# Ledger of designs, part 13: VHH binders against F-box protein At1g48060

Target 1, 365 residues: F-box protein At1g48060, of Arabidopsis thaliana (Mouse-ear cress) (q9lnf6)
Amino acid sequence: MKPQEEEEKNENMARKRSKSSSSLSIPLDIATDIFLRLPAKSVVRFSCVAKHWSSITTAPYFTNSFETRPNLLFFFKEADRFFVVTVPKPNRRPNESVSHTSSQILDSYQTPYPKHSCFTIKTESVHGLICFQRGTKPIVWNPTMRKFKPLRKPDKSWESLTVFLGYDPLERTHKVVAMPCDKASDECRILTLGSADQESWRTVKTNYKHHPSRGNRKNNYGPCRCINGVLYYLAEIDRHRLIGKFAFLGHSNVKNSLPMWVLEGEKKGEWSTYNFLPLSHYDRRLEFHFKLIGITNDGELIYVPNTVFKTFEVIYIDPIRKTFSLVKYEGVADKGFRQRNGLGEDKPLRGIQYSPNHVETLLSL
Short names: E, the ipSAE of ESMFold2; O, the ipSAE of OpenDDE; V2, 0.75 times the mean of E and O plus 0.25 times the DockQ between their complexes.

## First folded at step 4 (VHH)

Design c11a (from c11 with S31D S52Y; framework vhh_7zox_3; at its last look DockQ between E and O 0.01; V2 from the best seeds 0.00; counts 0 for: pae E 11.8 > 2, placed apart)
Fold by ESMFold2, look of step 4:
Structure c11a (fold): chain B 365 residues (1-365), chain A 122 residues (1-122)
Amino acid sequence: as target 1 above (365 residues)
Amino acid sequence: DVQLVESGGGLVQPGGSLRLSCVASGFTFSDYSMGWVRQAPGKGLEWVSDIYSGGDTGYADSVKGRFAISRDNAKNTLYLQMNRLKPEDTAVYYCAAEITVTYSDEYTLDYAGQGTQVTVSS
C-alpha cells in the first residue's frame, strides 16, 4: 500500500470509529427500525456512505423486513429510452369528502430501451416486481433496483405461453408461473426467484386441463391477480371462458353507475356485484377526460387522464367512503421534466403504462 | 437488421378480396406480436388487427368480421385476409412488430415495413 493510500485509509478508519462511537450510544435495533421506515433511495444512499450503516441495510433481517407504501408506477418509451416515474398515493384526511391537492413525484429515471423487446404484456406489480415476456422467455423487472433479469424458457417445446407472477407469503419468495396458452394443458412450470435453484423450472400439475385467456388488451388490467398466496386468472375450460375471482372494472347500461365484481372470501369462492357512482357524479366534465385504470389495495378507484401533455393529474375515488381526490403531480410532463429528459414539448407523452399498488423492494435479481 | 416486406396489395373492386403477406427477417419472428396498421391518404395511422405470439387476435371495429389475421411461424410470415372490401379500406397497409396502444388510442410501432397499397374502387 502506498503511503498516501495508507494515510487516507487511516483517516477514514478514525472518522468511522468516531462516528461509530457516537452511533454506538443508540441501540442497533433502534437504528435498524429507523432505516426500515426510510424510502429505498435514502437507504441506498446511506449504505454507500458508511460501512456500519451498510452492514445494517444489507443484512438478511433488514432486507427481509423492508417495506414501503404502495405507489402508482408510470412508465413509457420515448426516443429509444425507457422512462419510469413513481408517484405517491395521496394523504387523505378522514373527514374530507372532496379534495384537490398537489404532490411531488417520488422518483424518476430513464434507462436504455432494450432492442427487440415486447414490454406491452406484463403482470401486475407483485411485492415490488413485474414480469414481462418476450415471446416465450420471461423477463423479471425490479423497478426499485432498476434491473431486468431474463429467465430461461420454461420449456423449449412450448411455442406459446402466458406468464404470471405470484408471491408465497410463507416462504417470502416470488414465483414465476408459466402455462401454455394455445392448447389446453394440465401442466405448468414454476420458478422460485431468489432461491439456490433460481433458474430451474419445475413442473406442477393443475387439477383442470385448461387454456389461460389474455383478456382485453385495451383494458390494460392483465388477466391475473395474486392474493394471499393464491394466483387467480382468467381461463378457458372446454371452450367455455370462466370469470374467476377478479375485480372487473367497466361500465353498465345505467348512466349513474358502473359494475364491479369484487372478490368475496377465498374459502367460499363467491362473487358479489357492486355498482359504484360514475366519475361524472363528482364532476360532469371529468368523464370525458379521464379513464379508469385500476383499483388500489385499499379499494380506491384510480382514474388517469386520457392525454398526458403538460400536466399529470390522477383521480382517486373511495366508493365506500364516498371520497374524491384529484392530485396534480409536480415534476412530470411539465417543461422542466421534458427538458431534463430530452423530450419534446409539442406533443403528448406516448405509450404510457401504469402499475398501481407498486411497493419498493431491495430484492436483488 | 430487422426487415419486414409487405406484398399482396393492389387494385380491387368493391366487395372483392385480397390477401396481404409480410415476410419478416432479422429477429425471432415467433417471439413477437405482429400486426397491421393502415394509412389513408392525408390521414394518420389506424390500427387494423394484431396477433400475439400465442395466436390471440384482435380487430378494429371497422374491419371485424371482414378481415382475418394469421401467422406462419415456420415461414416467418404474417397474413391479412381482407374480404368484402369497401372504398374506405383504401390505404397503405403496413405490417409491424409490437404494436402499442395509448390511452388516447394512438398507436406506436417498434418496427414497420415499407407498406403495400390497397385500392378499392369501381
Scores: ipSAE 0.000, ipTM 0.309, lowest interface PAE 11.8, mean pLDDT 68
Fold by OpenDDE, look of step 4:
Structure c11a (fold): chain B 365 residues (1-365), chain A 122 residues (1-122)
Amino acid sequence: as target 1 above (365 residues)
Amino acid sequence: DVQLVESGGGLVQPGGSLRLSCVASGFTFSDYSMGWVRQAPGKGLEWVSDIYSGGDTGYADSVKGRFAISRDNAKNTLYLQMNRLKPEDTAVYYCAAEITVTYSDEYTLDYAGQGTQVTVSS
C-alpha cells in the first residue's frame, strides 16, 4: 500500500472527525425554554456541564424569567452542618373549614456550616434571597445556589444596625437596606446586589428620624416585608409613634386576639388594623405548641411547631374565612430523615429558622 | 398534548348518585394533585374536592360526607363518587390538575378538562 494512500486516509479521517463535531447546538431560545421548565436543581446541574449552558442560566433575561411557586423554607444547624429543607405550601381549600393532610418535602440538602454566619432572618425570603445579619454585617443567602455573600458594614461608625432585603420590580434588582437602630436616625444605606459596584453603599435620607425594629429570633417573619418594591417595617419615634408602612403581624399581649396590619389595596397604600382569632380559637392545645411565623401570599397565617421532634407539622389558617389546615410533612424530623442525615433520634431539632413564600432563584451572588 | 377528559355526568333525581371519571394524558399524572371544580349557572367557579399525589383528600363543606374523590395512577384516572345529590349540586364539573385558589377566590389550574354536566332535578 503506497504511502500516499495512507496520507489520504489520514486526511479523510481527520476531515471526518472535524465534520462530526456538528455539536447539535440547541438554539438559544429553545434551550432557554427548556431550562425555564426544569427544576432549579436541574438547571444548576446543567449549568455545570457546559459553559454555554452556564451562559444562558446566568444571563439576566433567564434569571429574571425563572419563576417557581412559593414554598416554605426552613433551615437549622447541627454541629458543623447546615440543613436546608423546602416544603410545599398546600393548595388553599377555601370551602373546607378544617383539613388534615400530609405532604412530602420538595427538597432537602446539607452543607458545611458557613463560617461567620448568623441565622437570624431579618426579612422573609425576597425573590429567592434571604438576608441575615451578624453583628453589624449583613449576609445575603441564595438557598438554591447554596451561596452566601457577606457584605461590608454599611457605615463604620454604626454600632448597631438593622438590615432589610427588598426587591425593585422596575430595576429587577435586590436591594439591601441598612439603618441604625440604637439611635433615632434618618440615615439609610442602600446596596444594590448584582451591580458592578456591589460593595458601595448609597446614602439615602428618610423622612423621619426613627428607630427601626431589629426583631428577634422568635419572630421568624422578620420586622420587614417588601411589597411591590416598598419596604414596610416597624419603627418607633420617641417610643410613642409607630412610623413606617406596616405590614406586620403584631404580637398582642391580648390573649384573645391577633392584631394584624393589613394593606388595603396595593395602590392606595392604606393600612387597616384587624383583630383576628388566635390559634387557640381553633384548638386551645395548639397555642402552646405552635408559633406564628408569617403569612402566605394567598393570605394564610403560618404556624410552626415550637419544638420539632419526631414529626413536622405546619398549620395554615385563613383568618378571614376561618379555615384551618394542618399539614404533616413526611420525610422531615422522622426516623428516616434522621438516619439519612446522621442525626440523633432522641433529640429535638433545634434552632430552626423559617422563611415563608420562598421562591427559587438562580441569581449569582 | 395535555388532555383531561371528563365523563359520567348526566341527569339524576335528588338523592341519587353519579360517578364522574377523568382520564388524563400528556403529563405525569401521579406527580400532580388532582381535583374537581364546578360551576353552577350564574355562579363562579367553586372548588369541590382534590386529592394530592400522596393520596390525601379534601372536600368542600357543601359536599363533605356525600362525595368521595379517588385516583388510579395506573390508569391516569380521577374519580368523583357523588352520593345523595341535591339540586344545588347542579353544575358543570371540571377535572383539573393543581388547583390553586388565590386570596381573591380566583382559581388557577395547570390543566383542566372541558367539563361534564351534572343536573340534579326532580
Scores: ipSAE 0.017, ipTM 0.305, lowest interface PAE 7.8, mean pLDDT 82
Fold by ESMFold2-Fast, scan of step 4:
Structure c11a (fold): chain B 365 residues (1-365), chain A 122 residues (1-122)
Amino acid sequence: as target 1 above (365 residues)
Amino acid sequence: DVQLVESGGGLVQPGGSLRLSCVASGFTFSDYSMGWVRQAPGKGLEWVSDIYSGGDTGYADSVKGRFAISRDNAKNTLYLQMNRLKPEDTAVYYCAAEITVTYSDEYTLDYAGQGTQVTVSS
């Protein structure tokens, strides 16, 4: 029992409330509680009003406590501007199709790299951050804060490399991992984001000489995923066999199934194949109009339109329960959306990149 | 072995049109993002357009509204329809797979062809 601590807290809150009644100042405790309950965009906006509020929103306690529910994020470039849209996965009954009319946020800003037309080589969204790879140099992006952080080249001698983004839940830090991909190697470079003394590349030896699988990054499911601080990716070792811990959704020429490869257990090291029903099982026309872009944290497959013109619909499939849901997002890509954002009405949105399971973060880059 | 063979270049007057083609072999064409980069005399590589395996397209601001990229996966062929050509479009055009841009404004390509010359002049 902590009655004294409860009394001290209540007395402190009462004193702070009393002192603020004749001024525009809001006490620290009350402001902190309010900010933790607001959307990230609102927090950023209010933190610009006063240095006192900014001191709250940049404090480690606040940034470590603030994280939104996962959303689907997509972004695209039009002329010299970046457009970032987040949409929620609405609660719905199995096999229920719904329209969603709220909670979409749109952000647009001038691209920091206007001479380059796409940021297509990227990691999945990991605790609110996305890492781009441009040649041999990684760039970390915070979509919430509109901040990009270029990192130093991991290795001067590597002719080709790939990067992965992970998160350490114990230290609450992001880690960038770089590996050569044109030759087998037992070395990788790791960089921890944060304090300046940690932002240098260090060498780590792997148990096997291997190289990451050449995946098509444009497919939006990527060759890796970070789960509970463990990085899972596809790699080749010896006679082109796959290693690592990864669930992979492949293209299928099999008429009745989509192959999914899952590594079963730490000790076995064996892949199990799970075949899921194709989109044509639900509607014969869907397979021509939708593409797979990833999987939610709760195991639903996410399909998006091949072409986004004046409507935006997303299909969510639970492959185990065999449930299908079509979600129409009102106010996305339509005439009003385009008019408000200075976009033309005569052409599809182009070069769209998707990140499932995106959370908003206030972490400074 | 991987091969990309470009065709369709030539001499054309300002305001004219050309269609470039690129026939790919030695890899699973439908799995790769494909695109076009160009190099004007005495200049570095410039990204022109790309098309993802899923069909989404991108264009450089200098060619947007004039050029159209497309692909035929059954024929392993990439196309670039170039309309309302300008003298500044004069360059060697390269077909490429998985175009990556470096921080130093250099391009890295997984695979590239030998290029086809496009000259826009009277």
Scores: ipSAE 0.000, ipTM 0.143, lowest interface PAE 16.6, mean pLDDT 68
ESMFold2 (binder alone), look of step 4: mean pLDDT 82; pTM 0.813

Design c11b (from c11 with S33V T102E; framework vhh_7zox_3; at its last look DockQ between E and O 0.02; V2 from the best seeds 0.00; counts 0 for: pae E 15.6 > 2, placed apart)
Fold by ESMFold2, look of step 4:
Structure c11b (fold): chain B 365 residues (1-365), chain A 122 residues (1-122)
Amino acid sequence: as target 1 above (365 residues)
Amino acid sequence: DVQLVESGGGLVQPGGSLRLSCVASGFTFSSYVMGWVRQAPGKGLEWVSDISSGGDTGYADSVKGRFAISRDNAKNTLYLQMNRLKPEDTAVYYCAAEITVEYSDEYTLDYAGQGTQVTVSS
C-alpha cells in the first residue's frame, strides 16, 4: 500500500470519525453518571479502551464521586503472596430483629509479598487509602488501583515512629503524619500526598510533648480516626492516657455490656459514654468465635470470625436499635476461592486484617 | 554523605566461597534493615538476603543454605558469606538499606552502593 493512499485513507477516517462523533456524541455529564455506577474494575478496563471515556474517569469530579461506595476490605498474607478481598456492606437493615443473609464478594486479587518483609502497623482506610509501616518507612496503599507507594523516612534519626493517615476535605488531599513513639516529643512530620509540587516531609510543632499509643493488634484496628479533617488518636502524657477527648472503641469481655467512647460535638469537645450489649446477648454460641473489629459509618458494630476456614460470615449489630444481622459471604474461603488462588484446603486463612468503611478510589499514587 | 562501599568480590571456581563486606556511613546503620541485591548480566535486580536491626535474617530460595548474612553494628558493616557458589550466582552484588518490593515486582532502595562483581567460572 502506497504512503499517499495510507495518508488519504487515514484523513478520510478522521473526517468521518469527527462527523460521526458530532452526530452521535453522548453528553459528558450523562457519561460521567454511567461511570460512577460501575464497579472500579469495570471503570479501569473501560478507560483503557476509549480516550474520550478516559478523560472522564481521570477528572477530579469523577474521582471524588467514585470514592462514595463504602465496603469492608480484608487482606492477609500466605507464604510470599498478599491477598485482598472486598465485600459489600449490605444496604438493608433488619427491623429490630435477627437477620441472616448471603452476599457475594465484589473483588479479590493477589500480589507478591516479600517473604521476610512485614507491614507491622496500618492505619484505617481514609478516603480509599491505607498506610503501612515497614520499620520506620511509611508505605501508602491504594487497594483499588493495586498500587503501593513507599515514602521516604520522616526522619533518618528516629528509631521508632507511628504513622497516621488523614484527609483534608478543604484541600481534598491526603496527609501522612509521623510521630516518634516510645519517646515524648512535641514535633511531628507531615507529608501531603497527591501534590505535583514536591513530596517532602515538613516539621510541625505540637502544643505539648506526648507520644502516640501503638495499634491494638488483638482487635485488628488502627490507632486513629480521621473525622472532618481532624485526626483523633490515643496518646500518653507522663504515663497517663488522654481520656475523654478521643473516640476509641473499647470493651470488656467480662461484662454484659461493652463500653464505647464517642466524641460528641467536636467543635465543643464534648464526650459521652454508651454501654453496648455484648455479642452473647444476641447469640451465646457466637461469643467465642467472633471478635469486634470496628464500627461502620452508620454506627453498626462489626464482628468478624476469629478464624476463617471454609466459610466467611460477618456480624453487624446496631447497638441503638439492638438489632443483629449475620451475612454469609459467598466466593471467599470456599473450595473455589482456594483453587483459584492456589491456597490449600486443609488450613484456615491466617493473619487476616480488616479495614471497614473502605471506599474505592482511582487516585494515582 | 550517605555512603555504602562494597568489597570482597572476585573470580572464584564453582563450589568456592567469597565473603562480601559493606561499610556504611552517613546514617544510623543500626536502625536500618540492611540487605543485598544482585544483578546478573542482562537481567533485572534480584533480592538475595536481608537482616533486620534486631538480627532476623531472610534469604531468597535460590541462596538459602549457602549464603549467610550478618552485621556488625559497632563497625557499621554488613557481610554476606557465600558458600558453594554456582555459575548462576555470577552478578554484581549491591549492598542496600531498606529494600522495598513494589507492586510491579520492582525494587526501591533508600540507599545503595556501587556494587562488587562476583564471577563464578572455570
Scores: ipSAE 0.000, ipTM 0.215, lowest interface PAE 15.6, mean pLDDT 67
Fold by OpenDDE, look of step 4:
Structure c11b (fold): chain B 365 residues (1-365), chain A 122 residues (1-122)
Amino acid sequence: as target 1 above (365 residues)
Amino acid sequence: DVQLVESGGGLVQPGGSLRLSCVASGFTFSSYVMGWVRQAPGKGLEWVSDISSGGDTGYADSVKGRFAISRDNAKNTLYLQMNRLKPEDTAVYYCAAEITVEYSDEYTLDYAGQGTQVTVSS
């Protein structure tokens, strides 16, 4: 039996084996739909498995369509490690004036602490991104992708600046806004994330010279909030008038009241001042241990602990309904958490930073 | 007026022991996390220990197993038992309420005393 017939059989078997790998290529549309329904973590994992999947998950149409529920994200530094934890906001219990509940964490991870990063939150989470500031340099962070993007200084001449993160709903882009804060200025620098010119700051003039507030870490989550593409922040004009269009949970020197500025209409730009009951009204014992960090999208005040020992608890207060909810999150700061993460048993967690209303995004920085 | 008054500091030999006390007044002591911070010459403020209102304790790695924090809410008094003292423990020790860490690893104190000197020297 001639050697030529065996070669043809082997080639035909090789050709038949090559044809039968009908790689069931999932149609793009089906794959997209599947990925949109997966947790962000899973999507990221899949993206690492195949280039084709990565192309889908990195495409603007996909990243813009990927939506998650708003949660509470918090992070802290321990030694050379950076810990990130996501916890769910519990559902409202409208029929209970006071509630105590427990919840599990959604996700947690640790990463090496970025050596050149000072993690001062300037704004709340904006469509899945968080902006930090180290000195005069902004840093944008995607917690889902675990990526940090240091930005260039907006202006070399600026000695002190504040940075805000916004989102333009029309352009569907994140914008970093920088302003000097050491002097009254009408200058603003804007950097659009994801643009080809990612490193160029556009100069914009404001209508008036003003001093943007840096905020106080003790009192506020951040001095700025982005609402429908508009940044609202506290600023001083002419040293006499705080003209800020932002719902500030202000520390009023008024004993026993929590003043809040509320935007009544996006179109009208009208602000109303409301006095809500402080945390001490609900439980005086908690007043000194918890700080207000912001408001949930559904209108609940979020109080978080200053120092965390063995338990992690968050207080949600509906100031209108006057409801109090204490939520204990299991799996945080407890013995198990500490052991899993190589944290000491006898060391309180400090310097925790919080980002309410955090959504996951797959945006590449 | 809020007042925190530390006592019990002094000179001690290496391996010796001291017990610091802090008496608080002017605020609801029992509702606060209380702690100790120290500042050595030429160094920044260092956290030593905390105790929650519920009695949970925390210690810096440098003092763990040697120091013990406790509180007596009835007496508005905070204690720090310091055993096996080392020269490196030499510092001014401050009693503080609500020790927090800011992002720059700087400690902020809501209330603090004037401090008591602890010197560990042969």
Scores: ipSAE 0.604, ipTM 0.840, lowest interface PAE 1.0, mean pLDDT 84
Fold by ESMFold2-Fast, scan of step 4:
Structure c11b (fold): chain B 365 residues (1-365), chain A 122 residues (1-122)
Amino acid sequence: as target 1 above (365 residues)
Amino acid sequence: DVQLVESGGGLVQPGGSLRLSCVASGFTFSSYVMGWVRQAPGKGLEWVSDISSGGDTGYADSVKGRFAISRDNAKNTLYLQMNRLKPEDTAVYYCAAEITVEYSDEYTLDYAGQGTQVTVSS
């Protein structure tokens, strides 16, 4: 009978004995795939609904696997409140002006550091974390999770220091590096973020006694970068040191032209210099009203306003192709934005800090 | 040609008051946010106060409750009323338009006057 033939074929399929799966292995596998496709805000909300969802979102496997596209993040402090805004970097054609109206993420919360300007000195965003410095004490910030973690002083004898944040792709951990800047030194302290048992400052010696450059110089982007597990930073020895494939922009020529030094060779380094068009060629406001905050992976320079009135615009410049693009973010800094946030109708937003390549992270601090 | 001319500084005892004035020309004063920054001897620029075209004000924590900023758009004039002055208020006070904050909390002034000296001492 035909049903008997179908039964035999179905039995052959059923001979494939599936391994017993626990509720943990099935929820972790399927839920992780779902959560990795959701916005970070949605993931945080779900972790508050059920105990097992929280265990998934705090697990190292999940936090290490959670990835988002880089966004432009900016923040500023008014009174005791932090205002954190995240906007996407839309695709655009050269010399195109675009108005962006899609969802912006606005977060507002009370800062625990009302009387110190610790937010004026910060690292670049590194795998979702930003590091501040309050005197000689580093503070690590996760904007996605709204968490600040003060770290112990790297050294009690250092009267001044600078802090760098890097990411180790092999260990999948963040590392904080501190160096003294009051005198030439070959000594630094390194701390790996993680459990309390693993968070301690260790001493490492550099090949040269040097003065590292602080983020408080008149550069509109950080004095260091972490690329593929290598931290590059500006330092005073005999001259500034640039190692690997990194670009350096001269501050003194910003109003006339931007000379850029890049290390293009691998054998003891080869240097190229470029003379760029005057900034006023692209937009006259770049001479007085905009600052350079970073560079995209495609080599575009990112310019943002020094002071924000009723409009928020970002200018991208490709210095090699000599093209620019303007993005206007609708609903940012306008009258409605200011009224909703208690910022005063025409009060300028200033002291704005930017992270041009910020990704979201669920890493617990 | 943008010009900002400050006046009203001087020597005053602790607890005293001074009123600073700034006369602006060469730009549309009523359209700009105006402010005051100060520089004590051997120190960097410190933001003191700003005022919007509509009259909304902001103050540094160090002067809040003691200083009052105001503007007269018909006269192109910015004012700073300083009350209960302290020795720590001793500085050159600059009137400015387009006040910007550097990464290190250092101020860059695109349009600023020559300043007026305020000295608080006995």
Scores: ipSAE 0.014, ipTM 0.334, lowest interface PAE 6.6, mean pLDDT 68
ESMFold2 (binder alone), look of step 4: mean pLDDT 82; pTM 0.814

